VH-VL binders against Cytochrome c oxidase assembly factor 8 (COA8). Designs and how they scored, part 41

Target 1, 167 residues: Cytochrome c oxidase assembly factor 8 (COA8), of Homo sapiens (Human) (q96il0)
Amino acid sequence: APERGAERRDTAPSGVSRFCPPRKSCHDWIGPPDKYSNLRPVHFYIPENESPLEQKLRKLRQETQEWNQQFWANQNLTFSKEKEEFIHSRLKTKGLGLRTESGQKATLNAEEMADFYKEFLSKNFQKHMYYNRDWYKRNFAITFFMGKVALERIWNKLKQKQKKRSN

## First folded at step 1 (VH-VL)

Design p49 (from p43 with heavy chain G100L Y101S S102T L103Y T105R Y106G; framework fv_pabinafusp)
Fold by ESMFold2-Fast, scan of step 1:
Structure p49 (fold): chain C 167 residues (1-167), chain A 120 residues (1-120), chain B 112 residues (1-112)
Amino acid sequence: as target 1 above (167 residues)
Amino acid sequence: EVQLVQSGAEVKKPGESLKISCKGSGYSFSNYWLGWVRQMPGKGLEWMGDIYPGDSETTYSEKFKVQVTISADKSISTAYLQWSSLKASDTAMYYCARHLSTYYRGFDYWGQGTLVTVSS
Amino acid sequence: DIVMTQTPLSLSVTPGQPASISCRSSQSLLDSEGYTYLHWYLQKPGQSPQLLIYEVSNRFSGVPDRFSGSGSGTDFTLKISRVEAEDVGVYYCMQSLELPYTFGQGTKVEIK
């Protein structure tokens, strides 16, 4: 009897390919660092017989990844923009051009940048504190659902053995 | 800086074979899907297929599955599009393009294009 | 296959005026997880396509704020709040929900 091909056609969430890589047996995999967040994304595999509880766990992990990526993408963008504005402002105050004679971007030394770093950290203190709190809450929830999924799988195996013995 | 650099223009006769290339740089070539898109003269864009260079897994548009072969050599960060026997109807601009990320699909960076002209 | 239909096919705009391009899909581009796989590209004369907006409303790196995307299900819109000379070209929408990925037929934008 012919079976369906090894290729899976189900789409993963978040715009990933409809095909699970055959070599990796359709497991989760880790990608390269994202350009904006500098975080490595995880492509979550969707099993054919995913239970509602497994789906809830997967969605929670995906939502947490999206939240984390968005936070750091925004933070890194804000840092880069404010850093450039600070450098530009200081170079103008000194009467210096924005480029070196070689055409490279002009920069400030570490001592001159200390004021920017101090201001940036102070400005973002509350934001980072809220991020850490939310990060721990999300990881607690994920761990809780991981435990529930593990128990469900144990229960299903016990039921399967019971059914085989009855038959 | 992410760049995709394609091979130069080709002029061929019907029945000839051809292999064009797309070299990636400035990113982890093995970890992004790379696609090929055809644009016939004066027409719009048409997706042909994708390849994941890390394990050479391919996906094709059914329209192109028997017409072309997509391959990649990750050791030199290069993908290929190949015809065994060209037809006049293959005359088009061919683009390679990288998918945005493993988390997001859609083409972000594009090569400059390779013009293929097939005439008798 | 999912068919993507753009309107208008061509648009002539006075500099500084707004422009709006519509894209319609033959079926919903929303997946079961809540993501919508619609993207917008610009192909300037003699150049390769470039990504403007991915997944309906997210501006790609370096894309000016004057570009915005909106929509849901089967109906999508790309808006340019004030068209500039460098915005001339052909705009394409694309769906990546299902294979084969498909593009709209394109909307040519030129300065009046």
Scores: ipSAE 0.000, ipTM 0.473, lowest interface PAE 15.7, mean pLDDT 81

Design p5 (framework fv_pabinafusp)
Fold by OpenDDE, second read of step 2:
Structure p5 (fold): chain C 167 residues (1-167), chain A 123 residues (1-123), chain B 112 residues (1-112)
Amino acid sequence: as target 1 above (167 residues)
Amino acid sequence: EVQLVQSGAEVKKPGESLKISCKGSGYSFTSYWLGWVRQMPGKGLEWMGDIYPGDSDTTYSEKFKVQVTISADKSISTAYLQWSSLKASDTAMYYCARSEYYDFWSGDYFDYWGQGTLVTVSS
Amino acid sequence: DIVMTQTPLSLSVTPGQPASISCRSSQSLLHSSGKTYLHWYLQKPGQSPQLLIYEVSNRFSGVPDRFSGSGSGTDFTLKISRVEAEDVGVYYCMQSIQLPLTFGQGTKVEIK
């Protein structure tokens, strides 16, 4: 069977989740899992009186989400491609086609697939380490800004209480 | 936008030859499998076979292997379904449909369909 | 060949009510890769079939959230949470784990 040319899968379209939350939503919405990343996107609520600090937090959350979506979309694509290449190569070496005589999709045994997973994990170990590091950095920053926003909200509440006592 | 445009309806007599077409646009024609599906009047869907236009690799249902020929011209992004000798029983709607990007793990489902070509074979 | 059996073959539903269609395969559609090769199509009256669900539970682009797919092995279900007038047509399940690709008989959905 001719190698079905792995023509370049188009770069995972920047999966703008077509999920559109209701216009009158006053809270964050979680979309369905993205086709490529398998991550559920969050549509962040924008308050009418969003403070600059709240806006910065929202943007940071959005950027982190987009970064995460893109990473996993690419990682999943790479995994799928390498898995396919591995299977094709192994089947070819065995003199087997992509389908059995019964027309079922061919498969490798668990031991052969274990070798693939081990090699894939080894090859991508450093990439995953960098991902984890950056993930923690981004989440730390988000948590820090969450704290700032919380303090700002407390301060604004206290100022409003003082104004009500002075009138 | 992905589009599959099929040739127009055909009225033929038994014993005549026929070749219908399906033109793909809005995607890399050579990178996707294109399948043919028959629907007899008032009946369900039957997969006939498919072609990979990139290398003209073809697969057939055993039921249709001797009955039809599937081919493609990648230069004009067109796939074909051909009969050498039509029978009255070939009267049906014929759909071309694109499979998802075919890899080993692809689900082999049809994501886009042509509008169909009605073939009527009557004496 | 894998035989796909749909039940019921016809369904009349009041608008706004839920609908459920079952599809059974003569063999397991679970592949060793972990993928299950069951798909759902809708053919509206006078139109070409259109993809609704792929690989058991994944909605195709543009498919409303009222459609959901579930199941495993040999037993699968398509659910419509609230049937609308535009949902009228014939629904087909399809397997793609083994050649030839085979469809269910179809389930005709009508509105009361």
Scores: ipSAE 0.030, ipTM 0.679, lowest interface PAE 3.3, mean pLDDT 87
Fold by ESMFold2-Fast, scan of step 1:
Structure p5 (fold): chain C 167 residues (1-167), chain A 123 residues (1-123), chain B 112 residues (1-112)
Amino acid sequence: as target 1 above (167 residues)
Amino acid sequence: EVQLVQSGAEVKKPGESLKISCKGSGYSFTSYWLGWVRQMPGKGLEWMGDIYPGDSDTTYSEKFKVQVTISADKSISTAYLQWSSLKASDTAMYYCARSEYYDFWSGDYFDYWGQGTLVTVSS
Amino acid sequence: DIVMTQTPLSLSVTPGQPASISCRSSQSLLHSSGKTYLHWYLQKPGQSPQLLIYEVSNRFSGVPDRFSGSGSGTDFTLKISRVEAEDVGVYYCMQSIQLPLTFGQGTKVEIK
């Protein structure tokens, strides 16, 4: 029988879950964007012989992804809420309804919206600074552990090569 | 924001061909499965099949696989449902819906739905 | 195919009173991962279906907390603690553990 990749949902291993995204074996899978954070999650491949160090790296990457998803989900919801409140407030001040005579959603022009964007950015400046700081700290830690895992893999290859030669 | 916009209502005669569309916006079109669901007048929901636009992989319900063809054009973020020869029994509302799938542990549910396309087939 | 059976087929409720809808599957929806692949949708008159609850008990975003899902194996319940006028429509359960995806026949909820 020809060997199949994960090209179809029905080629998924004997599990009862029906949806298996197309992917090459032994690779991480990138999911669809979260509706709130608008970021794509990564589903990490777990090797059969995962070392404790590899597990720590994977968990750090997963934890960092969850932190990042939560931050942007909250930020995007806050932006959308405040934008809508600003538009409603300005339309009310002008004596205009939320819809035009043609039934379309009433909007503000670019000059009016510039006030909102400027206010939102200044109000959230410190929050974004703290996010960037933590993001760099997490990426430094991930890079450091990636280096350790790489060295461990090289060392294990050398050990296995010597064991094979000693036979 | 995520949105699925379907083509307008169709009135056809038996034997005619038809292709209806579903355009996705506000998300990565190639990263989600998109399903088609039929609802006959006064009846419940029936899953017809779905497509993963990233590689055009398709899955069909056994009942529908000889009746329809599902396809997608990722360059315009649009999926299609097509009949080569319509029957009166194809009269129904057809919905497209996005599959919420984040990992192998997620339960494959439809999170966003199109507005529906009414197809009427009569002589 | 997995058969999904809903009871009752129709329900008339006085505003502010609770409502309960049952869904039974012909096979267990429990996966080896510990997840159960049962979801609930609401179709309001003249509108598309919308997701209410996924994987038995998780409310989709924007869904009021008066909606709750429970159950295990083959028997599931959707509860509305205090029915409001905007809750009228047809409720559907769906399983996604096996192909083809199958829906219950629907439960119509009306205000008395």
Scores: ipSAE 0.000, ipTM 0.464, lowest interface PAE 15.2, mean pLDDT 79

Design p50 (framework fv_pabinafusp)
Fold by ESMFold2-Fast, scan of step 1:
Structure p50 (fold): chain C 167 residues (1-167), chain A 121 residues (1-121), chain B 112 residues (1-112)
Amino acid sequence: as target 1 above (167 residues)
Amino acid sequence: EVQLVQSGAEVKKPGESLKISCKGSGYSFSNYWLGWVRQMPGKGLEWMGDIYPGDSETTYSEKFKVQVTISADKSISTAYLQWSSLKASDTAMYYCARYSGWYQLTYFDYWGQGTLVTVSS
Amino acid sequence: DIVMTQTPLSLSVTPGQPASISCRSSQSLLDSEGYTYLHWYLQKPGQSPQLLIYEVSNRFSGVPDRFSGSGSGTDFTLKISRVEAEDVGVYYCMQSLELPYTFGQGTKVEIK
């Protein structure tokens, strides 16, 4: 999807945010898809008055993103490598070269590739189950800390209201 | 596949107006800054200015801010460089180029093929 | 404005031999967070410039490992370990620390 909202989300004055690299950005930044994982990275904004709890939440989200990026990068590279090896093996069996007469990479038909996909999914079933388990655990932890941060912000608002009334 | 496609070569006389274009494809056009660079015949590269197509925010080099206008139409993923009155000294190759990130990254990663503008009497 | 000065302005290289291009800025290109805003571009004859190296030493996608960038502060170097025929063109350094962004005057690399 187009990230048209990035221009409206940035409420910094024109020119101020423009020359800040993502790590110097005053707002969360969403990047282009990673070459290997095909996932868009998020750079998290760090406010000057970040609480220890907010820091824990941010670091958990960053670590989860890194874990997710690494998992899919490794998965995609493994898939591509094993797919290429499978294709090369089958083409050799058929007495065909790795490239067509036109110089394009030779490919197998959908029925032949179905064998590879079945083997790959079967071989990686347990790995994907562990990924899903860990994904749920991480999202549960993130939701839990988001709740704690929300409660902290409510508490701080209540303290500010009380201070105004006491002064 | 990121591509920047520029309009064709132009031959103009001094005093004429001109508007050249740069069309982006293969990426979110509205979310990347786009710069314009001039190269006079046999000379090096000069940064002219840039635009963020999402809100049409522009920046100009001091040398070029009175000479040209930069604009964009995000509905057709196209940026423009225009002159109200051309001078012989405007004879040059003009390149558009994309900045490397969705916003705020400051090097050019992809370049258009260039538009040659020749201004002679 | 930051002035970028390249040396040499031209050089002729025997194929397979190394080449080295220097770029000097009139002020440090290092920001307070440790980023250095120096980039290298190659313009092959009759073609648009193309990105080679960004932020001093990072090779852009598809750029051969025979290209390397180094330097700090105001002094930067682009090295080609073994020059090939396809490397012929004009090399430009660029700073993007301050507006206006500025380029060096270019170094023409030719094969003997």
Scores: ipSAE 0.000, ipTM 0.472, lowest interface PAE 14.4, mean pLDDT 80

Design p51 (framework fv_pabinafusp)
Fold by ESMFold2-Fast, scan of step 1:
Structure p51 (fold): chain C 167 residues (1-167), chain A 121 residues (1-121), chain B 112 residues (1-112)
Amino acid sequence: as target 1 above (167 residues)
Amino acid sequence: EVQLVQSGAEVKKPGESLKISCKGSGYSFSNYWLGWVRQMPGKGLEWMGDIYPGDSETTYSEKFKVQVTISADKSISTAYLQWSSLKASDTAMYYCARAGFYYSKTPFDYWGQGTLVTVSS
Amino acid sequence: DIVMTQTPLSLSVTPGQPASISCRSSQSLLDSEGYTYLHWYLQKPGQSPQLLIYEVSNRFSGVPDRFSGSGSGTDFTLKISRVEAEDVGVYYCMQSLELPYTFGQGTKVEIK
């Protein structure tokens, strides 16, 4: 038997895009990073007696996660495509081939790549600003509903204690 | 690739029942609202209602609440729009579209190809 | 219900020239947190509507930069800087602030 418990989280490679929580889970589970977004998905635990309010909170959290996943998957794809185009264009301007004699992709130095990063950030500034705005907005809404669910659970717990006391 | 595929064109008589479908793929079907939009010949777009397939919660436009029923089967990623008794005034193109929550930025971001329903005697 | 009104109802444009479409809502589309739920769609002939612009000014994925949206409160504008043949169709504005979601009556854009 090990002196310390085994690592509790799955150590699957960052390229894995699917993860299923254990069947007997009573908690939310965090999966490995998604292949496209590089974000870790949360698989939400659904209790058998989920209230309508708890369901609304879960739907909001799931929708927010999907929105976040799609934003970063699309952003990463756009970044990769534009980066390759920039490298191709600059190498052509220098009179260099796209690949080295060893078959590796030809690369630009850090100073040249800095030009691309500045252009990409400038071009996508508004998009990232709106992303941050929406991210805060969604987290505010989630926090608000979490508060409502907490109050509901307190009320239900008080009702159950009352029933337990009343034989 | 997000895709919504709708059932084929229908030709019906007044008083007949009809159920048309919209199948989603390329996304988590149960986590997005799916809306139905009507377009009468030569007219604009009218939102009819939507459904959240994860729990089958529905919302209807007051105008359509008594005319149609929206349902979904999440096991086959398919939503439905049905009429118990068609009228000639139901002749239209019917679109399904993926919708978000009321706080979402893109309520109808992907659309099906449409189902033409013709009701005539 | 929030009423959406578009002007003009039809527009004929020479290729390469700009086009402008206006949309007016019967009430402000601004929410309590400062966000405006006004979106623009294009329906090409024989095709389904497609999302162009969401929340006034944000281009949807794959939408060319010749499309831009602006406006606030109740008055909104969609501009096409240089109209191309593929831009022909009917343009609709939509509000998603309140149920029922409502669309403008549409603006038909044609090439001369």
Scores: ipSAE 0.000, ipTM 0.471, lowest interface PAE 16.7, mean pLDDT 80

Design p52 (framework fv_pabinafusp)
Fold by ESMFold2-Fast, scan of step 1:
Structure p52 (fold): chain C 167 residues (1-167), chain A 122 residues (1-122), chain B 112 residues (1-112)
Amino acid sequence: as target 1 above (167 residues)
Amino acid sequence: EVQLVQSGAEVKKPGESLKISCKGSGYSFSNYWLGWVRQMPGKGLEWMGDIYPGDSETTYSEKFKVQVTISADKSISTAYLQWSSLKASDTAMYYCATRLYGYSYQSYFDYWGQGTLVTVSS
Amino acid sequence: DIVMTQTPLSLSVTPGQPASISCRSSQSLLDSEGYTYLHWYLQKPGQSPQLLIYEVSNRFSGVPDRFSGSGSGTDFTLKISRVEAEDVGVYYCMQSLELPYTFGQGTKVEIK
């Protein structure tokens, strides 16, 4: 969909270039992993004679891909941000500087970091549970429409065979 | 090879109209935002506004909203910046630049034209 | 409008020595999802500005490893590990969190 200026923000990870497949592509194309989500984008080929059912399946797959990329890009950045905030907060509480005498980033021991991981997982449990439920729903819908497209293709082949036999 | 080619230097008198251009090549001109940036002699950079050539949607800095008009002709991959009546304070270098990043206004200028020097003096 | 302030305004560096430029914003450039919209440009004498670093720390295509960006919230730094003759020019920071886009006043880097 075309972007409508500053009034509307399209959902996309910051710092990621738009994926551009080869000009002569007549098949689906898989791109490099996204910097933030680490998922490979798929550019879907649109045939000139695409059926309404095939179009619905393609759009559903595209929408699911975008939803999935946005979730993981956001989750990965949230994790990194909260991890850094946790470390800075704990170092400040101890009266320690943010960097060692050698200029390296100061860090916490494994026991202190375990507290962060436990808190992060607990805090995000509901979010991850809803993600998994939505992921199942989306995959069920995709599988359902894939089945419908397969049946449509089989039916079209059978119609061709029947017409030839009746001639 | 992404390239922006701007029109040549202009010398004008106060009160005259002017239209300068920026022609894009090597990318899909209609599908990316293009912005205009002003640089007064010896001064820093000021964003003036952006245009999306595909539908001619524009956004302006409040400071420039009534001073200039930004337009584009996607059939020749060219964007324009125009003044109805120039003032001496319009003397500056004007740059066009693409925003090939992302889907929103929260992006950055990646490729720049060579600049058009506009001198307004009596 | 978000105001961007750079320090120092001018810097003379011996070739091969490091340089550091600071940029401060009048408000945080961090959005609700953890992205920070701070970018760095270089304008060489007589040339157009060119993108060096986008979103705090990402090098644009063709930008040498000697350039690095860091920072968070309102305080940002551009570092050049070893300044070369080609690095002479005026450096600008820019924010794109909200319109209008605003630039710092610039830092001029010269060779001694």
Scores: ipSAE 0.000, ipTM 0.469, lowest interface PAE 18.0, mean pLDDT 80

Design p53 (framework fv_pabinafusp)
Fold by ESMFold2-Fast, scan of step 1:
Structure p53 (fold): chain C 167 residues (1-167), chain A 124 residues (1-124), chain B 112 residues (1-112)
Amino acid sequence: as target 1 above (167 residues)
Amino acid sequence: EVQLVQSGAEVKKPGESLKISCKGSGYSFSNYWLGWVRQMPGKGLEWMGDIYPGDSETTYSEKFKVQVTISADKSISTAYLQWSSLKASDTAMYYCARQSYLGYYPSGTYFDYWGQGTLVTVSS
Amino acid sequence: DIVMTQTPLSLSVTPGQPASISCRSSQSLLDSEGYTYLHWYLQKPGQSPQLLIYEVSNRFSGVPDRFSGSGSGTDFTLKISRVEAEDVGVYYCMQSLELPYTFGQGTKVEIK
């Protein structure tokens, strides 16, 4: 069973102290690839004077990242499990053991594995279509809010220019 | 191939200063927290603190905050643990270890690769 | 600080027999995102510690499948299905839910 599949996200344990990105960083921090999703997580920098619009964009990007990480962690786990089951089933049908005489894990040739990949892709086609649709929707929303934040920052720079001049 | 190589054993007298090192290779040194763990002779493991070499941010266990200083030089992929004035009670094996993260955010860590250890002996 | 308590402190096992080590934390190690910050290390005689299992049940690269971890909340178990000579050493559990990170006192596994 997947270790994270039964997670309880609605429970906040007391005394939690989380790792933070470098405090002096004024940029987003990119972490190492997650073992399950194979995707690098991003910890987003929070400006000292974060506007409501900037917060909304950051929250959207964080939520999109969590959604993306969960999707790929689940898909990779399902792929690995079904791949092992397929290999074991085919080896049993051939009357072969799960290990070679050298003690290595027994494998199938490329042609046999192609059958598995084709079946897996076909079986998950609709799921991947919905993922792509949601991915585009999320990125459209992020791009839209990035544009709004950019306009807000331009306005703030103009305000700063006037302030410096009156100083 | 991830490797952490520590400096050699040290024999010091009380009151002397010391700086030991841990050099990382085979990974992006600046992008992983590096922790220091003490093991006193015949005792268990104690986490002392850690450093993020990318910007030299440090975290210390309260017990070790005034005892040691942790630093790093990312240009040579090396982290340091130093004492301004050693005590006999500092006699221990010191390990550096790379921290890996769980999930999509940096949160609680585990030590995936460890250095070979540096034995520090402080006696008069 | 979170206190980690291991039992037993010492264990003598006949080769090929199973071994079980328990670790109990003074508070739950589960965070709000569903991750449990409990890890197991092995220190073989004269060597540095090495990671065996992270996040309760995940075997680290190269760790034999005879090692398994289980548990939840405050009660965790490391099992070795058939102990081999190379498994002798001191086993430590560790929590990384909150600072400072803390280790159990260690369980010494010896061959009879």
Scores: ipSAE 0.000, ipTM 0.482, lowest interface PAE 14.7, mean pLDDT 80

Design p6 (framework fv_pabinafusp)
Fold by ESMFold2-Fast, scan of step 1:
Structure p6 (fold): chain C 167 residues (1-167), chain A 120 residues (1-120), chain B 112 residues (1-112)
Amino acid sequence: as target 1 above (167 residues)
Amino acid sequence: EVQLVQSGAEVKKPGESLKISCKGSGYSFTSYWLGWVRQMPGKGLEWMGDIYPGDSDTTYSEKFKVQVTISADKSISTAYLQWSSLKASDTAMYYCARLYEDTGYPFDYWGQGTLVTVSS
Amino acid sequence: DIVMTQTPLSLSVTPGQPASISCRSSQSLLHSSGKTYLHWYLQKPGQSPQLLIYEVSNRFSGVPDRFSGSGSGTDFTLKISRVEAEDVGVYYCMQSIQLPLTFGQGTKVEIK
């Protein structure tokens, strides 16, 4: 969202809130990866005469995108925080400083980090399982509504053909 | 075709609250910025702010950001301009108008206007 | 804020004669895309403003060809080749390159 009192529309973009496709686009547009989730936001094209069914589909897709962004942003932040805490804890236990002789951040070897990865994945197993379950449910629902929208469009074309025949 | 229909004229006393509306039809309401423009009696046009109804993102003129709140309800394709406490100096015609990004953000379609009169 | 200045403030025209209105901006209205974000509106007595010209010289839908816009940078002109009775009203220029959006003070066009 643009900050209040933004000076120039062309030089001070409004972020995702004013994320717009190029001129005369008729398709969904994909933005750059989000800093936290590392997922690209999608701007959904809205037709001029959007039906209630088309609106339900678009809202479902938008809500699913928001859900995905939230999940992965939270997951990535949790991973980074716990990784940092694990490294700090292990270095403290060994009596080592947080910095090397060259002033660089101290690190653990691959074998030690493997323990952290195993623990993190094990601890988050249920979260990932529920995420995958919900992800499939959402994609099924989206596919189902896409089918309904396609049928509605076919039906509307048939109605138009009938109107032409009847005058 | 594109139509913006605003709520009717209002007569209020200083200190009262007010919320006026602008309903869009004939286009995708959530795909265009909708702006509010004030015209004081016998004076010119002043941009107050705008809203993108798809995500309720708003921008305000510095002059108006403390005076009014702009909002929208996309389920009924309606935008709002609201005052918590009206002043006599708020007496004016208020227009809503659609901004068209692809042509450099002109106001391409305008509502009929809502006259707000504030007097004791 | 970009200041928009219109001249003249009022203009009386004999029917069928041409009219010219100038608009000057305190800063360039040229966008990085090469387009200029300057627009013209007409407000007829008792009516809402209506778009006449967008991006300096493009006539909006339904606008008669007797209306033409020109200019670049900071200097812009709206011309009416043959003024008709229905052209009476107040003309406004507007810039949309920078927030806040700003209008000129308006030019009243009257028939003699």
Scores: ipSAE 0.000, ipTM 0.457, lowest interface PAE 15.3, mean pLDDT 79

